VHH binders against Alsin (ALS2). Designs and how they scored, part 17

Target 1, 196 residues: Alsin (ALS2), of Homo sapiens (Human) (q96q42r690to885)
Amino acid sequence: GYIASLHELATTERRFYSKLSDIKSQILRPLLSLENLGTTTTVQLLQEVASRFSKLCYLIGQHGASLSSFLHGVKEARSLVILKHSSLFLDSYTEYCTSITNFLVMGGFQLLAKPAIDFLNKNQELLQDLSEVNDENTQLMEILNTLFFLPIRRLHNYAKVLLKLATCFEVASPEYQKLQDSSSCYECLALHLGRK
Key: E = the ipSAE of ESMFold2; O = the ipSAE of OpenDDE; V2 = 0.75 times the mean of E and O plus 0.25 times the DockQ between their complexes.

## First folded at step 12 (VHH; framework vhh_8dlx_2)

Design u2 (at its last look DockQ between E and O 0.43; V2 from the best seeds 0.00; counts 0 for: pae O 5.7 > 2)
Fold by OpenDDE, look of step 12:
Structure u2 (fold): chain B 196 residues (1-196), chain A 122 residues (1-122)
Amino acid sequence: as target 1 above (196 residues)
Amino acid sequence: EVQLVESGGGVVQPGRSLRLSCAASGFTFSEYAMHWVRQAPGKGLEWIGNIYFSGSTFYNPSLKSLVTISRDDSTNTLYLQMNSLRAEDTAIYYCARDSYDIETGYWSFDSWGKGTLVTVSS
């Protein structure tokens, strides 16, 4: 049922938020504190990525809060942040992906490899744990890249959950249409960003 | 330009209620958490509470007065409902826009209104 779906979403969202929080605190912040990260442009791009990553974390936290409120009977389904503020979420994800792409295209990860090599080696186990990459042959920079793209994977889950929620409403209802439309938007964005 | 304009302040008797408003402009209001803070005469700033995108509210646990924060995103307005006002509630009340600090992980403020004075006296 729809309630069960929300419970599942709440649980996974909490875990996801925790993971992102760990990435932010244990990976991104230390990386930004490294010396000789590269050119001013490279550093700025990384800072932008980190900033927008943090924004997504913030939004995901807000979503988690809305789920909690709903599950406690304080709010209705329509008050879910991913629904109520769908445009904000979609735009934030788009912006974040743009930042990552820009960083990547500009050779940011390659440039980061040298100054961050000691840090990455020292934190290899952490990187693997956070990324769930168990292949020992995977380069650390690739693992780092995987971590940066973790938020985008969640878009598919949002789309699926919204579709499940839609089944709880009459097809002719505005709620049904809103959930369907929102789901489509999240799915479309997930597909679009997943290609990059 | 970000603008926050508080209103609704004035002189009220103890035990009365008052509703403050904060009109926001110059930014997408619905995308920001908002805060209420106050400054009593001779005292420092005191955080009252905030409201997030979800509508969830958080309040200063040290507050003795009953307060409720709400928002209307359609009118870009933040509200502070205060009940059972006391003399100690006399202060200039400010609305402030939330700013997430990526370095500290704390919520802060990046924009303030000019404030509205609330005087509670018999």
Scores: ipSAE 0.025, ipTM 0.285, lowest interface PAE 5.7, mean pLDDT 87
Fold by ESMFold2, look of step 12:
Structure u2 (fold): chain B 196 residues (1-196), chain A 122 residues (1-122)
Amino acid sequence: as target 1 above (196 residues)
Amino acid sequence: EVQLVESGGGVVQPGRSLRLSCAASGFTFSEYAMHWVRQAPGKGLEWIGNIYFSGSTFYNPSLKSLVTISRDDSTNTLYLQMNSLRAEDTAIYYCARDSYDIETGYWSFDSWGKGTLVTVSS
């Protein structure tokens, strides 16, 4: 029901934050600390990806903490952070996905210098674990793409949870309409960004 | 650059209430978690509490019933309401900005105000 779906949102948000934090600390930060990453353009694009990724990670961390507080207090749907602050979420996901898309269209990870490629190859098992790719024959570049597009999956999950929450209210209620509208916004964004 | 300016300090009598303000500029205030910290004379820093972008707050358990943190994103202002002030609340009060990188369970503060002095005495 309603309370179970709220706990689902909170639990999965904490899990997503943990995933993003691991990607940042275990992959992005070490990668960007290397002396030679590639051309000026490639390095600038990767730095922008890391910047937007860090901002998104920070948003998700704050959201997870806020959900813990929400679950211990009055749990009115109108006060749900992902509804009340939806523009911040939508904008942050869009900015991140734009940054990774810009990086990938300019050649992406395969244009990085040898030290960076060596780092990624050495850590392929970790990358596979983090990306949740189950096929051991998946190529490194596909693993990286899956990993850095995990946020699109999260948008779809938001849309699903919001719809579950909406079904706990009467169709004519203001709660239903707000939850359904927000679910549609997150789903539309996920579809738009998923074309990339 | 980032600027945090506390105000509202001064001398107050025990038992009274006081509201401190922190004016923020040079960053997108509405996206940051913000903190209040204080330092009593001759003592170390004491964390009072924080407020996330969402409005959700967490407090030092020792102070929870005595303080309230709020924010107004339309004026880029952070507030600390203190009630039933005691002599032990005499301190310099600082606002601090949380950082982007939350790797541990501890807060990282990348910007601080100069503080505002609150003196609780008869």
Scores: ipSAE 0.402, ipTM 0.747, lowest interface PAE 2.7, mean pLDDT 88
ESMFold2 (binder alone), look of step 12: mean pLDDT 81; pTM 0.811

Design u3 (at its last look DockQ between E and O 0.70; V2 from the best seeds 0.00; counts 0 for: pae O 4.5 > 2, grease 26.2 > 24.2, SAP .721 > .668)
Fold by ESMFold2, look of step 12:
Structure u3 (fold): chain B 196 residues (1-196), chain A 122 residues (1-122)
Amino acid sequence: as target 1 above (196 residues)
Amino acid sequence: EVQLVESGGGVVQPGRSLRLSCAASGFTFSEYAMHWVRQAPGKGLEWIGNIYFSGSTFYNPSLKSLVTISRDDSTNTLYLQMNSLRAEDTAIYYCARDSYDIYTGWESFDSWGKGTLVTVSS
């Protein structure tokens, strides 16, 4: 039901935040601390990815905390943060996905200097675990690609949970219409960004 | 570029209430979590609480019954309401902007106001 779906959103958001936090602290921050990381252009693109990733992580952290507070209150659907602040979410996901796409189009992780590639190879098990890739034969570059596109999967999940919430209301209700419309917006964005 | 300016401090009698303001400029205030921190004479910094972009608030457990944080995104203003003030609440009160950069943790503040002094005495 409605309460169960709200808890699903809150629980999965906390889990997603934990995932993004681990990627930030265990992969991105150490990688960017290396003295020789690559060409100036490659480093600038990676720094932009890290900047947008960190902003997205920050948004998700605030959202998770807000959902915990929301669950202790009145729980009105119209006050749901992901509905009320949708443009902030949509913009933050778009900015991040654009940054990682730009980095990958220009050569991506393959153009990093040896110290960076060595770091990534040394941490391949961690990368595999964080990316949730089940096939232990998956190559490093594919693992990295899967890892940094996890946010698109999250957009699909938002759309799905918003639809679950909508089904708890009468089709003619304002709550149903708002939740359904928002679900469609998140799904449309996920499809758009996934084509890149 | 980023500016945070606290106001509303002063001398106040015990048992009274005060509302502090923090005027923000030079950044998109509505996207940031904001914090209040205080420093009593001769003591270290004490975190009071925060407020997320959503309006959700979290407080230092030792202060939660005494304070309320709010924000007005239309005027880029952060507020701290303090009730039943005591002598031990004498401190410089700062507003601070949360950080989301890659090199610092979430609890690291990247911008601070100059503070406003609150003195609780007869």
Scores: ipSAE 0.444, ipTM 0.756, lowest interface PAE 2.7, mean pLDDT 89
Fold by OpenDDE, look of step 12:
Structure u3 (fold): chain B 196 residues (1-196), chain A 122 residues (1-122)
Amino acid sequence: as target 1 above (196 residues)
Amino acid sequence: EVQLVESGGGVVQPGRSLRLSCAASGFTFSEYAMHWVRQAPGKGLEWIGNIYFSGSTFYNPSLKSLVTISRDDSTNTLYLQMNSLRAEDTAIYYCARDSYDIYTGWESFDSWGKGTLVTVSS
């Protein structure tokens, strides 16, 4: 049922939030603290990626909180952040994807200065763990790319959960329509971003 | 330009209630957590509480007055309901926009209103 799905979502959302937090604290923050990251343009692009990554992480945290509140009976399903603030989530994901895409198009991590590359190489094992890349032959840049596209994977899960939740409402109800529409938006975005 | 305008302040008697409003403009209000902060005469800034986009609220545990923070995203308005006001609640009340620092991981403020004065006196 949908409740079981929400429990699963809550659990995985918490883990995902933790993972993103680890990426932020162990990779992004130290990386951005380096004195020489690269050219001004490269640094600006990376900073934008990091900023929007952090925002997304923040929103995911808020979503986790709303799931907890719902599961504890404090709030109704309509109060779920991914539903109530679907536009914010979708826009934030879009913006993040735009930032990471722009960063990559402009050269990506390959354009980082030696100190930054050295740092990333030093932490390659951690990056592999965080990105869940198990192939030891995977290059650093590929690991990084995989890592920074992790958030996009959650969009499919949101869409699925919303569809399951819709089954709890009458088809003719506005709630049903809202859930269906929201689910479609998340799925559409997931597909669109997944192609990039 | 980000603008925050507090209103609803004034002189009230102890035990009374007061509702403050903060009108926001110049940004997408619904995307930001919002805070209430106050400054009593001769004292420093005191954080009252905040409200997130989820609607979740958090309050300063040191507050003795009963407060409720709410928001209306359709009107870009933040509210502070204060009940059972006491003389110690006399202060200038500010609304502030949340700022998430990616380096520190904690919330701060990047925009403030000019404040509204609340005076609690007999």
Scores: ipSAE 0.059, ipTM 0.526, lowest interface PAE 1.9, mean pLDDT 89
ESMFold2 (binder alone), look of step 12: mean pLDDT 85; pTM 0.857
ESMFold2, look of step 14: ipSAE 0.444; ipTM 0.751
ESMFold2 (binder alone), look of step 14: mean pLDDT 84; pTM 0.851
OpenDDE, look of step 14: ipSAE 0.021; ipTM 0.354

Design u4 (from t4 with S56G F58S; at its last look DockQ between E and O 0.46; V2 from the best seeds 0.00; counts 0 for: pae E 3.6 > 2)
Fold by OpenDDE, look of step 12:
Structure u4 (fold): chain B 196 residues (1-196), chain A 123 residues (1-123)
Amino acid sequence: as target 1 above (196 residues)
Amino acid sequence: EVQLVESGGGVVQPGRSLRLSCAASGFTFSEYAMHWVRQAPGKGLEWIGNIYFSGGTSYNPSLKSLVTISRDDSTNTLYLQMNSLRAEDTAIYYCARDSYDIYTGWSESFDSWGKGTLVTVSS
């Protein structure tokens, strides 16, 4: 049922948040502290990516908290952050994806290859652990790219859970419609971003 | 322009309860964590607590049992419920918007303040 799904979401959301937090603290922050990262434009783009990544981490953390509150009977379903603040989530994901795309289009990862090579080599195991990429032939920059796109993977989960939650409400109810609409928005965004 | 306007202050007897309000405008209220802070005469600022945009709350351990923070996003209003007021609770009470840092997330820093509302607890 939907409760079981929410429990699973809560558990995985907590782990996901932890992973993103580790990426932020152990990969992104050190990366930004490197000297000679590239041109001013490249650095700015990376900073933007990191900033918006951090914002998503924050939102995901808050979502986890709201799930916990719901599961403990403190709050109603409508108080779930991904539902109550769906616009904020969707916009934040969109903005993040835009930043990543811009960074990629501008050759950001390629530009980082040289200045970050020592850092990436020193943190190869960490990168592989965080990305769950076990192929030793995978380039470090590719692994890094995988890490940047991790947040987007979660959108499908949100859409599925909201859809399941909708089954608990009458079809004619405003709650049902809201959950359906929100689910569709998350799914649409996930599909759109997944194509990039 | 961000505006925060506190209200509900006044003179109250010890042991009484009081609810303060903070009307917010000029920003998307529902997306920000909000704080209550007070300043007693001759003392520094004291953090009371906050409410996250998710509805979760955090309180100063020294005041937790006596205060409750809530919000109504439909009316852009922040509330501070205070119970069992004491003379030492006399202060100017401020609502403040959290200075959200996109790098660090939530912090106990503020970027916007109201003018405050005076609460005097006296017999």
Scores: ipSAE 0.237, ipTM 0.607, lowest interface PAE 1.7, mean pLDDT 89
Fold by ESMFold2, look of step 12:
Structure u4 (fold): chain B 196 residues (1-196), chain A 123 residues (1-123)
Amino acid sequence: as target 1 above (196 residues)
Amino acid sequence: EVQLVESGGGVVQPGRSLRLSCAASGFTFSEYAMHWVRQAPGKGLEWIGNIYFSGGTSYNPSLKSLVTISRDDSTNTLYLQMNSLRAEDTAIYYCARDSYDIYTGWSESFDSWGKGTLVTVSS
């Protein structure tokens, strides 16, 4: 039902935030602290990835915290943050995914300097765990790719939850229409970004 | 250039209420969590609370019953409502913007501060 779907959104958002926070603190922060990461262009592209990742992590953290407050209140669908602030979410996910795509097109992780590659190799099991890759034979570069594209999965999850919430309203109602329209926007973006 | 300007301070009698404002410019205010912090004479900084971009709030437990934080994203303004003021609430009140760069958490440090507004609670 409606309440169960709201709790699902809150629980999974906190879990997603925890995942992003771990990637930030255990992978990105130590990596970016290294003295030599590579060429100027490579470093600038990676810094842009980190900047957009950090903004996305910040958005998700704030969202998770505000869902706790929302669940104590009236719980009106029109006040849901992913509806009310949908353009912020869609833009933040798009900017992040564009940044990682730009980095990968220019050579990506394999063009990082030896200290960075050594760091990533030393942490390969952590990377595999964080990325939720189950195949122990998966190569480091594929693990990294899977890890940094996890946010596309989250967009699909938003679309699914919004559709679940919509089923709690009459099809002709304005609530149903807003939830359905937003679900479609999140799903369309997820499909578009997944093709890249 | 990020600017935060507090206003609404002054002398107020004990037991009365006061509303402080913080005018923000030079950044996308609607995307940031914002904080209120105060410093009483001779004491260190004391966190009052915050408000997320969504409007949700969190407060210092010691002050929770006395304060309310709100925001108006259309005017880029942060507010602090204080009730039942006591002499111990005499302080300089600051607004502050949250930080989210790769090296800090969104709740771990503030990257911009106002110059403060003095509130004096006097019999």
Scores: ipSAE 0.319, ipTM 0.682, lowest interface PAE 3.6, mean pLDDT 86
ESMFold2 (binder alone), look of step 12: mean pLDDT 81; pTM 0.813

Design u5 (at its last look DockQ between E and O 0.84; V2 from the best seeds 0.00; counts 0 for: grease 26.2 > 24.2)
Fold by OpenDDE, look of step 14:
Structure u5 (fold): chain B 196 residues (1-196), chain A 122 residues (1-122)
Amino acid sequence: as target 1 above (196 residues)
Amino acid sequence: EVQLVESGGGVVQPGRSLRLSCAASGFTFSEYAMHWVRQAPGKGLEWIGNIYFSGSTFYNPSLKSLVTISRDDSTNTLYLQMNSLRAEDTAIYYCARDSYDIYTGEYSFDSWGKGTLVTVSS
């Protein structure tokens, strides 16, 4: 039902935020604190990725908190944050994915200096856990790529939940149309970013 | 350049209400959570509450006075409505921007206004 779907959104958003926070605190921050990361260009690109990641995490955190309040209120569909503030979400995800794509196009994690690679290797198990990669034969670079494209999966989730919520309304209702349209936007973006 | 300018402070009698404003500029206001904090004479900073970009609010549970935080993203303005003011509410009130910087994990704020003085006196 409608309420159940909202609770699921709230729960999964909190988990997603927790995961992003863990990535930021346990991987990105320590990585960026290393004295020798690589060339100036590589480091700058990585810093941009980290900055956009942090902003995205910040947005998701606010969303999680907002959902908690939303669940104690009137719960109007039009007031749902991912719907009402869809442009903010779409832009933030786009900016992040642009940064990670740019980083990878320029050589990505393979261009990092030995201390950085050593750090990542030392934390490979953690990276696997965070990226939900269960294959022990997966290479570090693949794990990292999976990890940093993980947010794209959340866009699909937003699309799914919005579509599910739409089914709770009459097809002819404004709520139905808005929810469905928004769902399509999130899905389209997810597909677009997933191809890169 | 990020700027925050508080206004609306002054001398008010106990039991009265007061509405403070914070004019924000130099950044995308609508994307940030904003905070109100205050500092009473001789005391440390006290967090009052915050409002997220969505409009959801959270308040310090230790507050004795009734407060309401709101925002107008069209005018980049943050508000603090205070009701039933008491002498203990006398303080400099600051608006502060929330921080999302990856390097500033220990601080929740990255920008402050100059503050506005509120004096509650009979």
Scores: ipSAE 0.728, ipTM 0.868, lowest interface PAE 0.7, mean pLDDT 93
Fold by ESMFold2, look of step 12:
Structure u5 (fold): chain B 196 residues (1-196), chain A 122 residues (1-122)
Amino acid sequence: as target 1 above (196 residues)
Amino acid sequence: EVQLVESGGGVVQPGRSLRLSCAASGFTFSEYAMHWVRQAPGKGLEWIGNIYFSGSTFYNPSLKSLVTISRDDSTNTLYLQMNSLRAEDTAIYYCARDSYDIYTGEYSFDSWGKGTLVTVSS
């Protein structure tokens, strides 16, 4: 039902925020603190990834807190943040995914200097846990790719929960149409970004 | 350049209400969580509360019944409504912008206003 789907959104957003926060604090910040990461161009691309990741993490943190407040209040669908502020979400996810794609296309993690590769190898168990990779034989570079593309999976999750919410209204209702349209927008973006 | 300008302070009698404003410029105000903080003479900083981009608010539990934070994204303005003012509410009131820089910790403010003085006196 409607209330259950709202709690699903709130619960999964808190979990996603926690995951992004852990990636930021345990992987990105320590990695960027190393003296030798690689060439100037590689470092600049990685710094852009970190910048866009931090902005996305900030958006998700605010959203999670807002959903907690929303659940204690009126709970009108039109007031739902991912509907009301959809352009902010879509733009922030696009900016992040563009940054990670640019980094990977130009060689990505394989072009980092030895101290950075050593850091990543030393933390492979943590990376695997954060990325939710099931196969413990998965190579480091695949783990990293899975980890940094988790936001695409989140866009699909938004689309699914928005559709669940829509089914709680009559097809002719304005609530249904708005929720369904937003679900389609998030799914379309997820598919577009996933082809990169 | 980020700029935050508080206004609305002054001398008020105990029991009265006062509304402070914070005019924001130089950044996309609508994307940021904003905070109010105060400092009484000779005391440390006291967090009053915040408001997220969504309009959701959270308050210092000791002040929750006395204050209300709101925002108007169309005018880039943050507000603090204070009710039933007491002498102990005498302080400089600051608005502050939350940070999302990767190098700063959580709950970090990267910009403050210069403050507006509120004096509650008979």
Scores: ipSAE 0.542, ipTM 0.802, lowest interface PAE 2.0, mean pLDDT 89
ESMFold2 (binder alone), look of step 12: mean pLDDT 81; pTM 0.808
OpenDDE, look of step 12: ipSAE 0.024; ipTM 0.404
ESMFold2, look of step 14: ipSAE 0.539; ipTM 0.795
ESMFold2 (binder alone), look of step 14: mean pLDDT 81; pTM 0.808

Design u6 (from t4 with S30D A33S; at its last look DockQ between E and O 0.54; V2 from the best seeds 0.00; counts 0 for: pae E 3.9 > 2)
Fold by ESMFold2, look of step 12:
Structure u6 (fold): chain B 196 residues (1-196), chain A 123 residues (1-123)
Amino acid sequence: as target 1 above (196 residues)
Amino acid sequence: EVQLVESGGGVVQPGRSLRLSCAASGFTFDEYSMHWVRQAPGKGLEWIGNIYFSGSTFYNPSLKSLVTISRDDSTNTLYLQMNSLRAEDTAIYYCARDSYDIYTGWSESFDSWGKGTLVTVSS
């Protein structure tokens, strides 16, 4: 039902925030602190990824906290943050995914200097855990790709939860239409970004 | 070129209410959480509270019933409403923009501050 779906959104958002926060603190921050990461161009692209990742982490953290307040107050669908502030969410996810795509098409992690590659190899078990890749034979570069495209999975999950919320209302209601429209927007963005 | 300009301070009589404003420019205001902080003479900084981009507010527990933070994203303005002012509320009041750089979490640091506005509560 409606309340159960709201709790699902809140719980999964906090879990996603925890995942992003771990990637930021245990992978990105240490990596960017190395003295030699690679060429100037490669480093600039990675720094842009980290910047957009940090903004996304910021958005998700605030969203999780706002959902906690939402669950303890009036739970009207129209006041849900991912509906009311959808453009901020969609834009932030798009900017992040553009940054990682730009980094990857220019060679990505394979063009990092030896100290950076050594760091990533040393932490391969952590990377595998964070990425939720189950196959132990998966190559490091595929693990990294899966890890840094986790936000596309989250967009898809937003679409699913919004659709679940919509089914709690009559199809003729304004609430149903807004939830369904928003679900479609998040799903369309997820599909678009996944093609990259 | 981020700018935060506080206004509305001055000398006010005890028991009165006062509303401070913070005019923001040089950034996309509606994407940021904003904070109010104050510093009484000879004392350290005291966090008053914040307001997320979503409109959710969180307050220093010791001030929770005395203040209200609001924002108007159409005018890029942050507000602090203070009620029943007393001499202990005499301070310089600052607005601050939250940071989301790679080295901090959300709401853990500020990357821009105003110059502050002085509020003096005296009879």
Scores: ipSAE 0.263, ipTM 0.654, lowest interface PAE 3.9, mean pLDDT 87
Fold by OpenDDE, look of step 12:
Structure u6 (fold): chain B 196 residues (1-196), chain A 123 residues (1-123)
Amino acid sequence: as target 1 above (196 residues)
Amino acid sequence: EVQLVESGGGVVQPGRSLRLSCAASGFTFDEYSMHWVRQAPGKGLEWIGNIYFSGSTFYNPSLKSLVTISRDDSTNTLYLQMNSLRAEDTAIYYCARDSYDIYTGWSESFDSWGKGTLVTVSS
């Protein structure tokens, strides 16, 4: 049922938040502190990516909190952050993807490769652990790229959970419609971003 | 323009309760975490607590007074309920909008403040 799905979501959301937090603290922060990262533009783009990544972490953390509140009977389903603040979530994901895209288009990862090579080599095991990439032949920059796109993975999960939750409401109810609409938005965004 | 207007302050006897309000305008209120801070006479700013846009709350563990922060997103209003007030709770109380920190997330930083409301606890 939907409750089981929400429990699963809550558990995985906590783990996901933890992982993103680790990425932020152990990868992004040190990366931004490196000297000679490239041009001012490259650095600014990376800072933007990091900022928006952090924002997503914050939102995901809040979502986790709302899930806990719901599961403990403190709040109603409508209070779930991904539902109540769907626009904020969707916009934040969109903005984050835009930043990553801009960084990529500008050759950001290529430019980052040289100045970050020592850092990446020293943290290869951590990168592999966080990205769950087990292929030793995978380039470090590719692993880093995988980490930057990690937040996008959750969008499908959100859409699925919202659909399941919708089954608990009357089809004619405004709650049902809201859940359906929100789910569709998350799914559409996931599909759109998955193509990039 | 972001506006925060505190109200509800005044003179109150020790042991009494008081509820402060903060009226917010000029931004999407329900998308922001909000804070309460205070400044006692001759002292620095003290962070009281916050309420996230999700509705979760976090309080200064050093607070001796019982406080509850709540929000009404339908009216764009932030509340601070204070119980069992003591003389040491005398201060100007400010509401503030959270400023996001890319590394620490919630970092007790603020980008907007109200003008404050004075609370005087005296017998």
Scores: ipSAE 0.140, ipTM 0.551, lowest interface PAE 2.6, mean pLDDT 88
ESMFold2 (binder alone), look of step 12: mean pLDDT 80; pTM 0.808

